# VH-VL binders against Putative uncharacterized protein F40H6.5, part 22

Target 1, 136 residues: Putative uncharacterized protein F40H6.5, of Caenorhabditis elegans (q09277r678to813)
Amino acid sequence: RMVNFANVMEVGDNITITGHIWQNASESTFNLYVGMDPKYLQSYISIHINMRWATDGIVYNYFWGMWNYQFESYSTRPFSRGLPYVLSVVRGINYYDVYGNGQFIKKFGIIGSVALHQVGAMYGYQQWNIDTVKMN
Key: E = the ipSAE of ESMFold2; O = the ipSAE of OpenDDE; V2 = 0.75 times the mean of E and O plus 0.25 times the DockQ between their complexes.

## First folded at step 13 (VH-VL; framework fv_bexmarilimab)

Design m2 (from k6 with heavy chain R100S L101P; at its last look DockQ between E and O 0.69; V2 from the best seeds 0.00; counts 0 for: pae E 10.1 > 2)
Fold by ESMFold2, look of step 13:
Structure m2 (fold): chain C 136 residues (1-136), chain A 122 residues (1-122), chain B 108 residues (1-108)
Amino acid sequence: as target 1 above (136 residues)
Amino acid sequence: QVTLKESGPTLVKPTQTLTLTCSFSGFSLSTSGVGIGWIRQPPGKALEWLAHIYWDDDKRYNPALKSRLTISKDTSKNQVVLTMTNMDPVDTATYYCAHSPFYDSGYYFDYWGQGTLVTVSS
Amino acid sequence: EIVLTQSPGTLSLSPGERATLSCTASQSVSSYYLHWYQQKPGKAPKLLIYAASSLQSGVPSRFSGSGSGTDYTLTISSLQPEDFATYYCQQHYSTPRTFGQGTKLEIK
């Protein structure tokens, strides 16, 4: 599900998505894209949040023309297959604070020049549904 | 080696539908990331982006004109077609097609056709 | 919609002089989506600079670009007779993709 924001994401903005994870999920992914009209597989990703349900954590990265696997980072995962979830991502000055089911789980540093991270869209996909999207 | 050329009518009456063809060589729309855009320029005025089609048939339109525009491609013929309905004298402009590459940052137009002037007049 | 405002509207200079052309965006854009084109009368635009500062192949080194956020600049270090043309900036950061109104660089 691609959601284009009305304005660029600003410091202090909080995007919250809710839904449920499929009973048989293998992967679930959430990206924040640079640009107000991004194209999948071409546009830069400011934060990539990937849940690999065969493991016990969440994988974080960014995409700036290529993945940087040397800088992959991880957190615990408060979500379970077949259950509802709430994911929140809060933009800081040079980082994102990530919350799962109300629990702080990760501070992810913005890579490179912060000025280039003009985030204008989100894309959530793979084996979860997204019931609501809210920007505050 | 990359070339593009616009073809179609140069005179159109108000309310008619304009159909323009972009014929190209030196690249393929089967190449991942490649696209073709359409841009117009009224005489003495700024350039206005109209539409863009990519190798994977993803299509983007200027929201102000979207209800009037259709873009399509025929990769085997190296052609992209733009139609614009309900033409009006304010649509008089030179119409260009242009190539967009992949992996060079942003979505710039690196090769342009020579353009075709379309006049809308009764 | 992101509006690109170019200044000056017309710039009158002699060959050998340095030209500085400004492009100001109505909101911050990623420099990777800001591009510059040259257009001569009756001709299509020609790409000069992509991603704010990268020179397109075959463009002379006297052309350079810089800037970030809302403010971008095209510089021609020593004008040649063939450089007298209209110059446009373009953003591809958001829909619709937009162009500036142009700066006409004319011989003094």
Scores: ipSAE 0.006, ipTM 0.624, lowest interface PAE 10.1, mean pLDDT 88
Fold by OpenDDE, look of step 13:
Structure m2 (fold): chain C 136 residues (1-136), chain A 122 residues (1-122), chain B 108 residues (1-108)
Amino acid sequence: as target 1 above (136 residues)
Amino acid sequence: QVTLKESGPTLVKPTQTLTLTCSFSGFSLSTSGVGIGWIRQPPGKALEWLAHIYWDDDKRYNPALKSRLTISKDTSKNQVVLTMTNMDPVDTATYYCAHSPFYDSGYYFDYWGQGTLVTVSS
Amino acid sequence: EIVLTQSPGTLSLSPGERATLSCTASQSVSSYYLHWYQQKPGKAPKLLIYAASSLQSGVPSRFSGSGSGTDYTLTISSLQPEDFATYYCQQHYSTPRTFGQGTKLEIK
């Protein structure tokens, strides 16, 4: 589900997503897009969260016109198939912190100008449900 | 070589519906990321974005004109069609269709048709 | 909508001179989504710069773009006769996608 934010995330803002992972999920993905007019598979992504359930972790990346392995990183996955989840992204001064089920899992440092990472939309897709999206 | 060409009536009466066709070559609208947009320009004035259609049939409209606009594609014919209802003299403009690529930054227009002047007059 | 204001409205210069065109957004726009076009009378716009500073293929290197946030600039280092035209900036950071009102670069 694509969701446009009312405003781009500012310092202190927290996006909270809740739902549940499909019991037979093979992949679950979440993107935070730069700008407020996102297009799947095209818009720049500041935060890419990809859960490939054949593995034990989460793959992260930036997308600035292309995927770059240099920007890939990994973390432990605090989520489980068939269970509810809480995903949170907090905008810091020059970073975004990602939390899963209450635990810190990744910090995305802003590369270059902050203006290049004005997150204003999200897209959750593949095999998980998104029940709520809140910004505070 | 990418080419686009607009076709349709050049004279429309007020309240009538304008139907413009964009015929293109050198690319396919089945290619992921590719899109085609419509932009118009009244004589001596600035450019105004109207609508956009993507390879996956996602459609975007200018909110100010959304109620009057419909964009569609026929990938097999390499055509995109724009309809605009309830035409008014204020809608007199050169109408362009333009290609938007996938391989770069997104929604800019790197190739344009020559444009077609549509005059709305009684 | 995001309003792009270009300045000056008209710029009169001579060949060989440096041209600096400004595009100011009503709110901050990511550089990824700011582009520049050139338009000559009776012709369709031509893409010059995309993503604020990336030169479109085939465009002479005398054209360059810079900026961030709300302020963007198109620069022509040394004007050629064929450069006299109207230039537009465009954003797709937010819907609707919008263009500036244009800067007409005319020969002095």
Scores: ipSAE 0.212, ipTM 0.801, lowest interface PAE 1.8, mean pLDDT 90
ESMFold2 (binder alone), look of step 13: mean pLDDT 91; pTM 0.933

Design m3 (from k6 with light chain H92W; at its last look DockQ between E and O 0.05; V2 from the best seeds 0.00; counts 0 for: pae O 8.7 > 2, placed apart)
Fold by OpenDDE, look of step 13:
Structure m3 (fold): chain C 136 residues (1-136), chain A 122 residues (1-122), chain B 108 residues (1-108)
Amino acid sequence: as target 1 above (136 residues)
Amino acid sequence: QVTLKESGPTLVKPTQTLTLTCSFSGFSLSTSGVGIGWIRQPPGKALEWLAHIYWDDDKRYNPALKSRLTISKDTSKNQVVLTMTNMDPVDTATYYCAHRLFYDSGYYFDYWGQGTLVTVSS
Amino acid sequence: EIVLTQSPGTLSLSPGERATLSCTASQSVSSYYLHWYQQKPGKAPKLLIYAASSLQSGVPSRFSGSGSGTDYTLTISSLQPEDFATYYCQQWYSTPRTFGQGTKLEIK
């Protein structure tokens, strides 16, 4: 589900996503796209959040024209399959903080050009439901 | 201070069900990110992961033994229980419960019980 | 499942020597999910290194871990008498969690 924001995220903005993770989920993925009106598989991704349920943890990455494994990072996963979830992304001064079920789980630093981190849309896909998307 | 201790029978007959209890202190299984795992080690052999239970009651089992294993928790008692059915002499091992705490750096067993030797013999 | 193969099976060294223990995974594993444990006879395993290279609290600095992908290494710069034990690597990258078969570090 692609959701375009009214404007790019600014300092203080908080995107909150709620839903349900499938009982038999294999993957649950969430992308925050750079810019407005992005295209799946074409637009730059500032924040990639990938839950692979055969593993523990969450994989994070950036897509700046291509996946760069040097920017891969990992965190624990405060979610469970078959249960509701709350995912939040908060825009800080030079970073994005990711929260899961109320717990801080990852900080994305803004590296290089700020233009590559101006998030204007989100896309959630694979085996989880997204019930609500809320800005602030 | 985190402590764990395994308790249960030390001698089990073949085909019987083993019930082990992990009693812990120094942490709560109601804390997000916390988990308890069971690991066994046959005498002179390597470690084998059996099962894991998380704070949110999510459970993970070793696929090879899943049909025989059940893990549950009683948060109010600070206990985790592991049951293993149809015990066989090959299941003779020291059984450990171990603590896993939530850290951004990943998952690992940072504290272990002393282990309890379970012998399966007729 | 991910199979972790440790080598050598037994390592015989003297105090003061450098020990190098290898752990090879059957597939690539994120370093965040590769850990090392020390076990002495009759005792429970003890977490030594987590996330491939992070020392657990209280672990001497002579212990270090490195590696990525499929190849990981535990190094003891200068062996002390209390370091002679069995060492296991372990992964949380996939279910089931798996341990290596262990490397026994014995005194020469």
Scores: ipSAE 0.012, ipTM 0.658, lowest interface PAE 8.7, mean pLDDT 90
Fold by ESMFold2, look of step 13:
Formats: C-alpha cells, structure tokens, sequence
Structure m3 (fold): chain C 136 residues (1-136), chain A 122 residues (1-122), chain B 108 residues (1-108)
C-alpha cells in the first residue's frame, strides 16, 4: 500500500499504521521513500523496516541506489503472526524513532546528509494487512 | 549491450494521432525495476518528459499532456508504444525513448535511443 | 510543477578555463533526484552527474556537481574542446519530471 504525502515529512511528524499480521507471514515490510513521486525498486528509501518472521527481530536498512548490508541493523519485535499490530515511525532531526505496539524499539540514524531525506511517501507491503494509515 | 530505437512516422498532419514504437534489446521489461520513458525536444528547445511505463505496468504521465497520451508495452516483443492524439504544429520535436535503472551493485545506467524527428504540418 | 532555471543561458569560455553552471529549482528538492546531462548537436543527451554530485561511469573527473535544496552547480575544472555543448539539469523528485532550459557552453 503506497501512500503519497501531501507535504514532505517534517521533524516531529509521526506516521502510524495499524493492521493485522498474516497467520502464515514470512515477510512484512514498511519503507519511507525520498521524493514526492517515488517508484518501488527505483526510488531512495530513507528507512526500510523489514520483518523476516523466521527471525526474532526487525531488520533496518536504507536504499541509496543499492542496499548496504554492512549497515544493516536490528531491533527486537513486539509483533506476532496472526495478531493485530501498531507501527509508528517518528521523524527526528537526524533519526527515526520506531515504536511497535506503543513500545519504543529502535532509534534509526538517518544515513548521510539529513537535508537529502525529503520523505514524501510510505509503502507497506508483503504479508500483513494495513488497515489504517495516520500522520499528524 | 543495451540499445533502444524509436520508430514511427516522421510527418504527421494536424489533428492526427501519432504512434511511436520503442524497440529495445539487452534487457527485459519483465525484470523488476525496469522502465522505459518517452522524452521529446522541440527544435532548439529544452527537453520535455512525456510518460514512463514500468515492468509492473505502472504508468506515469506528464499531467499537462495526460489526456492526449497513452503508453503501453509488449514484453514479448521488447517494445513500448506511445500514442499522442490531436497533434498540432507545436508538437514538432525529436522524440526519444530512454531507460534509466539503478542496479543493487551500485551501477547507474542511462540509455537513450537516437531519437526520431516528428514534424507536424499540413 | 518544479521549474528548473539554469544560468547563464550561454557561457563563452576558452579551453583550459573553469566553467561553473547553475541550476535553481523553484522549490527545494532532494538532491538525490537532481541530475545533469550533456547534449551535443544532433545527439541524444548523455548523463554526466546523478544525485547532484555522483559522477556517471566513463565521465572524466574534471566534471563535478554540488548543491542542495534549491541551488545546484555543475563545474568543469579545465575545459577540453569536447566539453563545448549544451548542459541540462533534471529533477524527478515530483511529477512532472522536468528539465532546465539549458546552458550552452561555447568556445570563445
């Protein structure tokens, strides 16, 4: 589910998605895209949040024309297959604060020059339902 | 080796519909991430983006021209087709098809056809 | 629509000189979607600089790009005869994807 923002995401903005994890999920992904007209697999990703359900956690990365597996980072995951979830991502000055089911789980540092991360869209996909999307 | 080539009429009368074909080789439009765009350049003027089509059939159009443009692909023939309705002399331009792709290995590629001049006159 | 305004319209210089070409966007854009092209008469455009400052493969190191927000610059540190051409900046940060009107770099 791609959602294009009306304006660039600003410091203090909080995007919250809710939904339900598939009982048989293998992977669930949420990206914040740089640009106001981004394209999946073409556009730059400011934060990539990947739930590989075979592991115990969440994998974080970015995409700047390539994936950088050396900067891949990790947090614990408060979500379970077959259950509802709430994921919130709050834009800070040079980071994102990520919350799962109300619990703080990760401070992800923005890679490179902060001014370049003009986020204009989100894309959530794979094996979860996204029921609501809310941004302040 | 990646190549693109534009084909179609070089002379079109006002009000007619222009159909241009981009024939390409060296890549497949079924590959995730791949897309083909159309750009035109009136004689002595700046480049103007027209439309883009992607492997997943996502289509993007210049809003100023959207009502006149249709882009489609035939993956089995390695072709992308652009139609532009109600041609006018101001649409006289060289028309290019182009392919731009980032690969996950960090390479950045930008390939253009040679262009085809389309003249719109009676 | 994001308008890209290039200056100067024409730049007349001699080989060996340093060229500085400007591109100003009507609103702030992410530099990762700001690109520079070279076009010689009768030829398709050729990508020189992508993401404002990254040099395309096969482009000589005398070319460089810089800038952020609304203001971007292409620099050629020591002009060669083959560098005399028209240069365009392009953005695809938002739709429509737009090009600047060009700077013609001509031999003095």
Amino acid sequence: as target 1 above (136 residues)
Amino acid sequence: QVTLKESGPTLVKPTQTLTLTCSFSGFSLSTSGVGIGWIRQPPGKALEWLAHIYWDDDKRYNPALKSRLTISKDTSKNQVVLTMTNMDPVDTATYYCAHRLFYDSGYYFDYWGQGTLVTVSS
Amino acid sequence: EIVLTQSPGTLSLSPGERATLSCTASQSVSSYYLHWYQQKPGKAPKLLIYAASSLQSGVPSRFSGSGSGTDYTLTISSLQPEDFATYYCQQWYSTPRTFGQGTKLEIK
Scores: ipSAE 0.044, ipTM 0.688, lowest interface PAE 5.8, mean pLDDT 87
ESMFold2 (binder alone), look of step 13: mean pLDDT 89; pTM 0.899

Design m4 (from k6 with heavy chain R100S D104G; at its last look DockQ between E and O 0.87; V2 from the best seeds 0.00; counts 0 for: pae E 7.9 > 2)
Fold by OpenDDE, look of step 13:
Structure m4 (fold): chain C 136 residues (1-136), chain A 122 residues (1-122), chain B 108 residues (1-108)
Amino acid sequence: as target 1 above (136 residues)
Amino acid sequence: QVTLKESGPTLVKPTQTLTLTCSFSGFSLSTSGVGIGWIRQPPGKALEWLAHIYWDDDKRYNPALKSRLTISKDTSKNQVVLTMTNMDPVDTATYYCAHSLFYGSGYYFDYWGQGTLVTVSS
Amino acid sequence: EIVLTQSPGTLSLSPGERATLSCTASQSVSSYYLHWYQQKPGKAPKLLIYAASSLQSGVPSRFSGSGSGTDYTLTISSLQPEDFATYYCQQHYSTPRTFGQGTKLEIK
């Protein structure tokens, strides 16, 4: 589901989502969008988190009008199908840090202007449940 | 060449429903990244965004007026229709429809109709 | 909603002079979502600048836009007689989309 934040993430802000991964999940995806009223699959995505459960890891990327494989990266996946999860994204001074189940998994550096990475909304979709969304 | 033209009644009585049609040419509302927005402007005042419809039939409304607004499209006719219920004299304004184009992460209004003045009066 | 405040309300200048118009947002707005329009009396608004600094096709190069965050600026390097009009900034960052109250650029 799409969740528009009350404010764009500022330094120190932490967006945390909880839920559980479906037992037979094939894919679970989480996007953080630039702007506070994004359009799905169109607006800039500052943080793309894609769990393809046929693989062993998580795919990350930026989407700035087009998919750029130069920004594609990978990490281990601290999540398991059929189990609860906690996903957190922390806004640093020039980066976003992503945590999964308390483990650091990825740092997204802010490339170029900070304005290009003003995250104001999130969208989680595919085979996982999102029970809570909190930002503080 | 992109052109838009608003049509509908220019005089509406209070509590009546306003129906405006935006007829356009030079583009298709089936084209990805295209939208049409409605904006109004009371005489001598600033612009107020009302609603927006996208090629994929996604719709956005001004929250303050959402309960009164309905936007729809007929792509085959190159028309977008805006209805606004329970009109009041305060709704007297020039109503514009505008072509909206996607860029980067959002939209802007690059072409506007000439606007139609709608007066709400008993 | 995001409130866009433009300043000054009225700007009186002569042809050939440089005009600087300000638009301040109540909260930070990505540059991709900030646009500028020109409106002449009895006419519809005309897009000048989109995404803070991109010049719309057909718009003279004397128009330029800059800014980031909460502060944006429209600049007319050398005013022409046809440039005297009202200018609005507008954001597509959040719903509702909002316009500034406008800056009227009038001839001195």
Scores: ipSAE 0.479, ipTM 0.859, lowest interface PAE 1.2, mean pLDDT 93
Fold by ESMFold2, look of step 13:
Structure m4 (fold): chain C 136 residues (1-136), chain A 122 residues (1-122), chain B 108 residues (1-108)
Amino acid sequence: as target 1 above (136 residues)
Amino acid sequence: QVTLKESGPTLVKPTQTLTLTCSFSGFSLSTSGVGIGWIRQPPGKALEWLAHIYWDDDKRYNPALKSRLTISKDTSKNQVVLTMTNMDPVDTATYYCAHSLFYGSGYYFDYWGQGTLVTVSS
Amino acid sequence: EIVLTQSPGTLSLSPGERATLSCTASQSVSSYYLHWYQQKPGKAPKLLIYAASSLQSGVPSRFSGSGSGTDYTLTISSLQPEDFATYYCQQHYSTPRTFGQGTKLEIK
């Protein structure tokens, strides 16, 4: 589900998505894109949040024309296959704070120049449903 | 060398559907990162973006005109077609097609056709 | 919709002078999505600058672009006779892609 924001995500903005994880999920992904009209597989990703359900964690990265697998980072995952979830991402000055089911799970540092991370859209896809999207 | 040329009727009656064809050479719409956009310019006025089609058939439309526009491509013929329904005298403009290329997270129109003037007779 | 406001509307200068053309966006735009075009009467637009500051192939080095956020500038360091034209900025940050209303650069 691609959601284009009405304006760029600002410091202090909190995007929250809710839904449920598929019972047979293998991957579930949430991206924040640079730009207000991003193109999948081309546009830069400020934060990439990937649940690999064969493991017990969440993988974080960014995309700036290529993936940087040397700089992958990880957190615990408070979500379970077949259950509802709440994912929140809060923009800080040069980082994102990530919350799962109300619990803080990751501070992800913005890679490179923060001025270039003008986030204008989100894309959530793969084996989860996204029922609501809210920007506070 | 990249070239584009617009073709179609130069006179259209109000309420009719306009069909414009962009014929191009020097590139392929199968190439990743390539797109074709349509832009119009009323006489003596600013440019207005209409629609964009990408190599993977992704399509974007100006929301103010989306209900009236359809863009499609035929990669084997090196053509892109724009249709615009319910034409009105205010739609009188020069219509351009333009090649676009991906850079970073954006696209820009680096090569333009010569344009075709479409007059909608009131 | 992001509105691009160009100033001045008309700029009257002589050959050899420095031209400074402004483009102001109604909302912050990433520089990656801000482009400049030149258009002469009866001709199609020609790309000059992409991504705010990158010079298109075949464009003379007297053209340069700068800016970020809401404020962008096209500069021509020493005007040549062929530079007298209308200049448009354009954003591809959001849909619809929009153009500024243009700055007409005319000979004084």
Scores: ipSAE 0.013, ipTM 0.638, lowest interface PAE 7.9, mean pLDDT 88
ESMFold2 (binder alone), look of step 13: mean pLDDT 91; pTM 0.925

Design m5 (from k6 with heavy chain R100T Y103G S105W; at its last look DockQ between E and O 0.56; V2 from the best seeds 0.00; counts 0 for: pae E 10.9 > 2)
Fold by OpenDDE, look of step 13:
Structure m5 (fold): chain C 136 residues (1-136), chain A 122 residues (1-122), chain B 108 residues (1-108)
Amino acid sequence: as target 1 above (136 residues)
Amino acid sequence: QVTLKESGPTLVKPTQTLTLTCSFSGFSLSTSGVGIGWIRQPPGKALEWLAHIYWDDDKRYNPALKSRLTISKDTSKNQVVLTMTNMDPVDTATYYCAHTLFGDWGYYFDYWGQGTLVTVSS
Amino acid sequence: EIVLTQSPGTLSLSPGERATLSCTASQSVSSYYLHWYQQKPGKAPKLLIYAASSLQSGVPSRFSGSGSGTDYTLTISSLQPEDFATYYCQQHYSTPRTFGQGTKLEIK
């Protein structure tokens, strides 16, 4: 589901998402969008998190009008199908840190202007449930 | 070649409902990423965004006017319809429909209709 | 809503001169979501620049855009007679999408 934040994430802000992965999930995806009122498939994505359960990892990318493999990265997946999860994104001074089930999994460096990465909304979709979304 | 054209009444009485139709060609509203927005401009004044409809039937409205606006599409006819209730003389403006496509780096308005002047008067 | 303030309100210049138009946002806006339009009397707006600095196809190279955060600029390096019109900046960073009040570029 799409969730618009009350404000753009500032340094120190932490978005925490909880839910569970479907037992028969094939994909689970999470996007953090630039802007305050994004349109799915028509807005810029600062943080793309894609779990392809046929593999053992997580795919990350930026979307600045197009997908670019140059910006694609990977990590281990601390999540399991059929189990609850906690996903956290922390805004640093020039980065976003992503945590899964308390484990650090990825740092997204801010490339270029900070304005190009002002995250103001999130969208979780495909085969997982999102029960809570909190910012603190 | 993308073209859009607004049609509807050019004179509306106060409290009546305005119905405008945007007829377009050169693209399909079934294409992913495509959208059509409505923008109006009172004579001699600035532009005001009213509403937007996307290929997936997602709709966005100007919050200030949301209660009065309804946007819909008929993909098979290449038409988008905007209705605005309880018209007032202050709503007198040139109304434009415009095309957007995500494939070109977002949903800016790259193609516009010529606009239709709607006058609200008793 | 995000208010876009354009300056100056009116700019009087001669052909061949350089024009600099300003658009200031009430809060920081990602450059991806800031665009410029040209409008001539009795005509619909025409897209000039999208994403702050990307030139729309068919637009002369004398037009350029720059800026970030709250401050954006449209520049016309050497004014041509057909460039005298009203220019609007527009954002879709947040709802509602909003336009500046416009800068009228008139011939001196």
Scores: ipSAE 0.377, ipTM 0.835, lowest interface PAE 1.1, mean pLDDT 91
Fold by ESMFold2, look of step 13:
Structure m5 (fold): chain C 136 residues (1-136), chain A 122 residues (1-122), chain B 108 residues (1-108)
Amino acid sequence: as target 1 above (136 residues)
Amino acid sequence: QVTLKESGPTLVKPTQTLTLTCSFSGFSLSTSGVGIGWIRQPPGKALEWLAHIYWDDDKRYNPALKSRLTISKDTSKNQVVLTMTNMDPVDTATYYCAHTLFGDWGYYFDYWGQGTLVTVSS
Amino acid sequence: EIVLTQSPGTLSLSPGERATLSCTASQSVSSYYLHWYQQKPGKAPKLLIYAASSLQSGVPSRFSGSGSGTDYTLTISSLQPEDFATYYCQQHYSTPRTFGQGTKLEIK
């Protein structure tokens, strides 16, 4: 589900996604894209949040024309297959604070020049439903 | 040698549907990242983006005109077709097609056709 | 929709002079999605600068671009007779993709 923001995401802005994870999910992914009209698999990703359900954590990365597999970082996952979830991402000055089901789970540092991370859209996909999207 | 050329009627009546064809050579629309956009320019006025189609058949439309526009491609003929319904005299403009390739930093129109002037008049 | 406002509307200068053309966006854009085109009468636009500051192949080095956020400039360091044309900025940061209204650079 692609959602284009009305305005670029600013420091202090909070995007909150709710929905349900599929019973037999293998992956569930949430991206914040640079630009207000991104193209999937082409546009730059400021933060990539990937639930690889065969493992017990969340994988974080960014995409700047290629993935940086050595940069991959991890957090614990408060979500479970077959259950509802709430994911919140709060833009800081040079980081994102990530919350799962109200629990702080990760501070993800923005890679490279902060000025280049003008986030204007989100895309959530794979084996979860995204029922609501709210921007501050 | 990348070339693009617009073809279609140069005079249409109000309410008619305009069909324009972009014929191109020197690249394939099956190549990953390639796209073709349509842009128009009324005489003496600013450029206005209309629509875009990509190698994977992803289509983007100017929201102000979306209900009137359809874009399609025929990769085997190296053609992209734009239709615009319910033409009005305010739609009189030169219509361009232009090539894009997804680069490191996004899309820009690097090669343009010569343009075709379409006049909408009774 | 992001509105790009170019100023001045018309710029009258002599060959050899320095031209500075402004493009102001109604909201912040990534400079990597801000581009400049030149259009001569009766011709299609021609890409000059992409990603705010990168010269397209075959464009003379007297052309340069700069800017970030909402404010972008195109500079021609020493005008040549062939540089008198209309210049447009364009953004691909959001939908619809928009062009500025143009700055006509004319001989004084």
Scores: ipSAE 0.006, ipTM 0.600, lowest interface PAE 10.9, mean pLDDT 87
ESMFold2 (binder alone), look of step 13: mean pLDDT 91; pTM 0.922

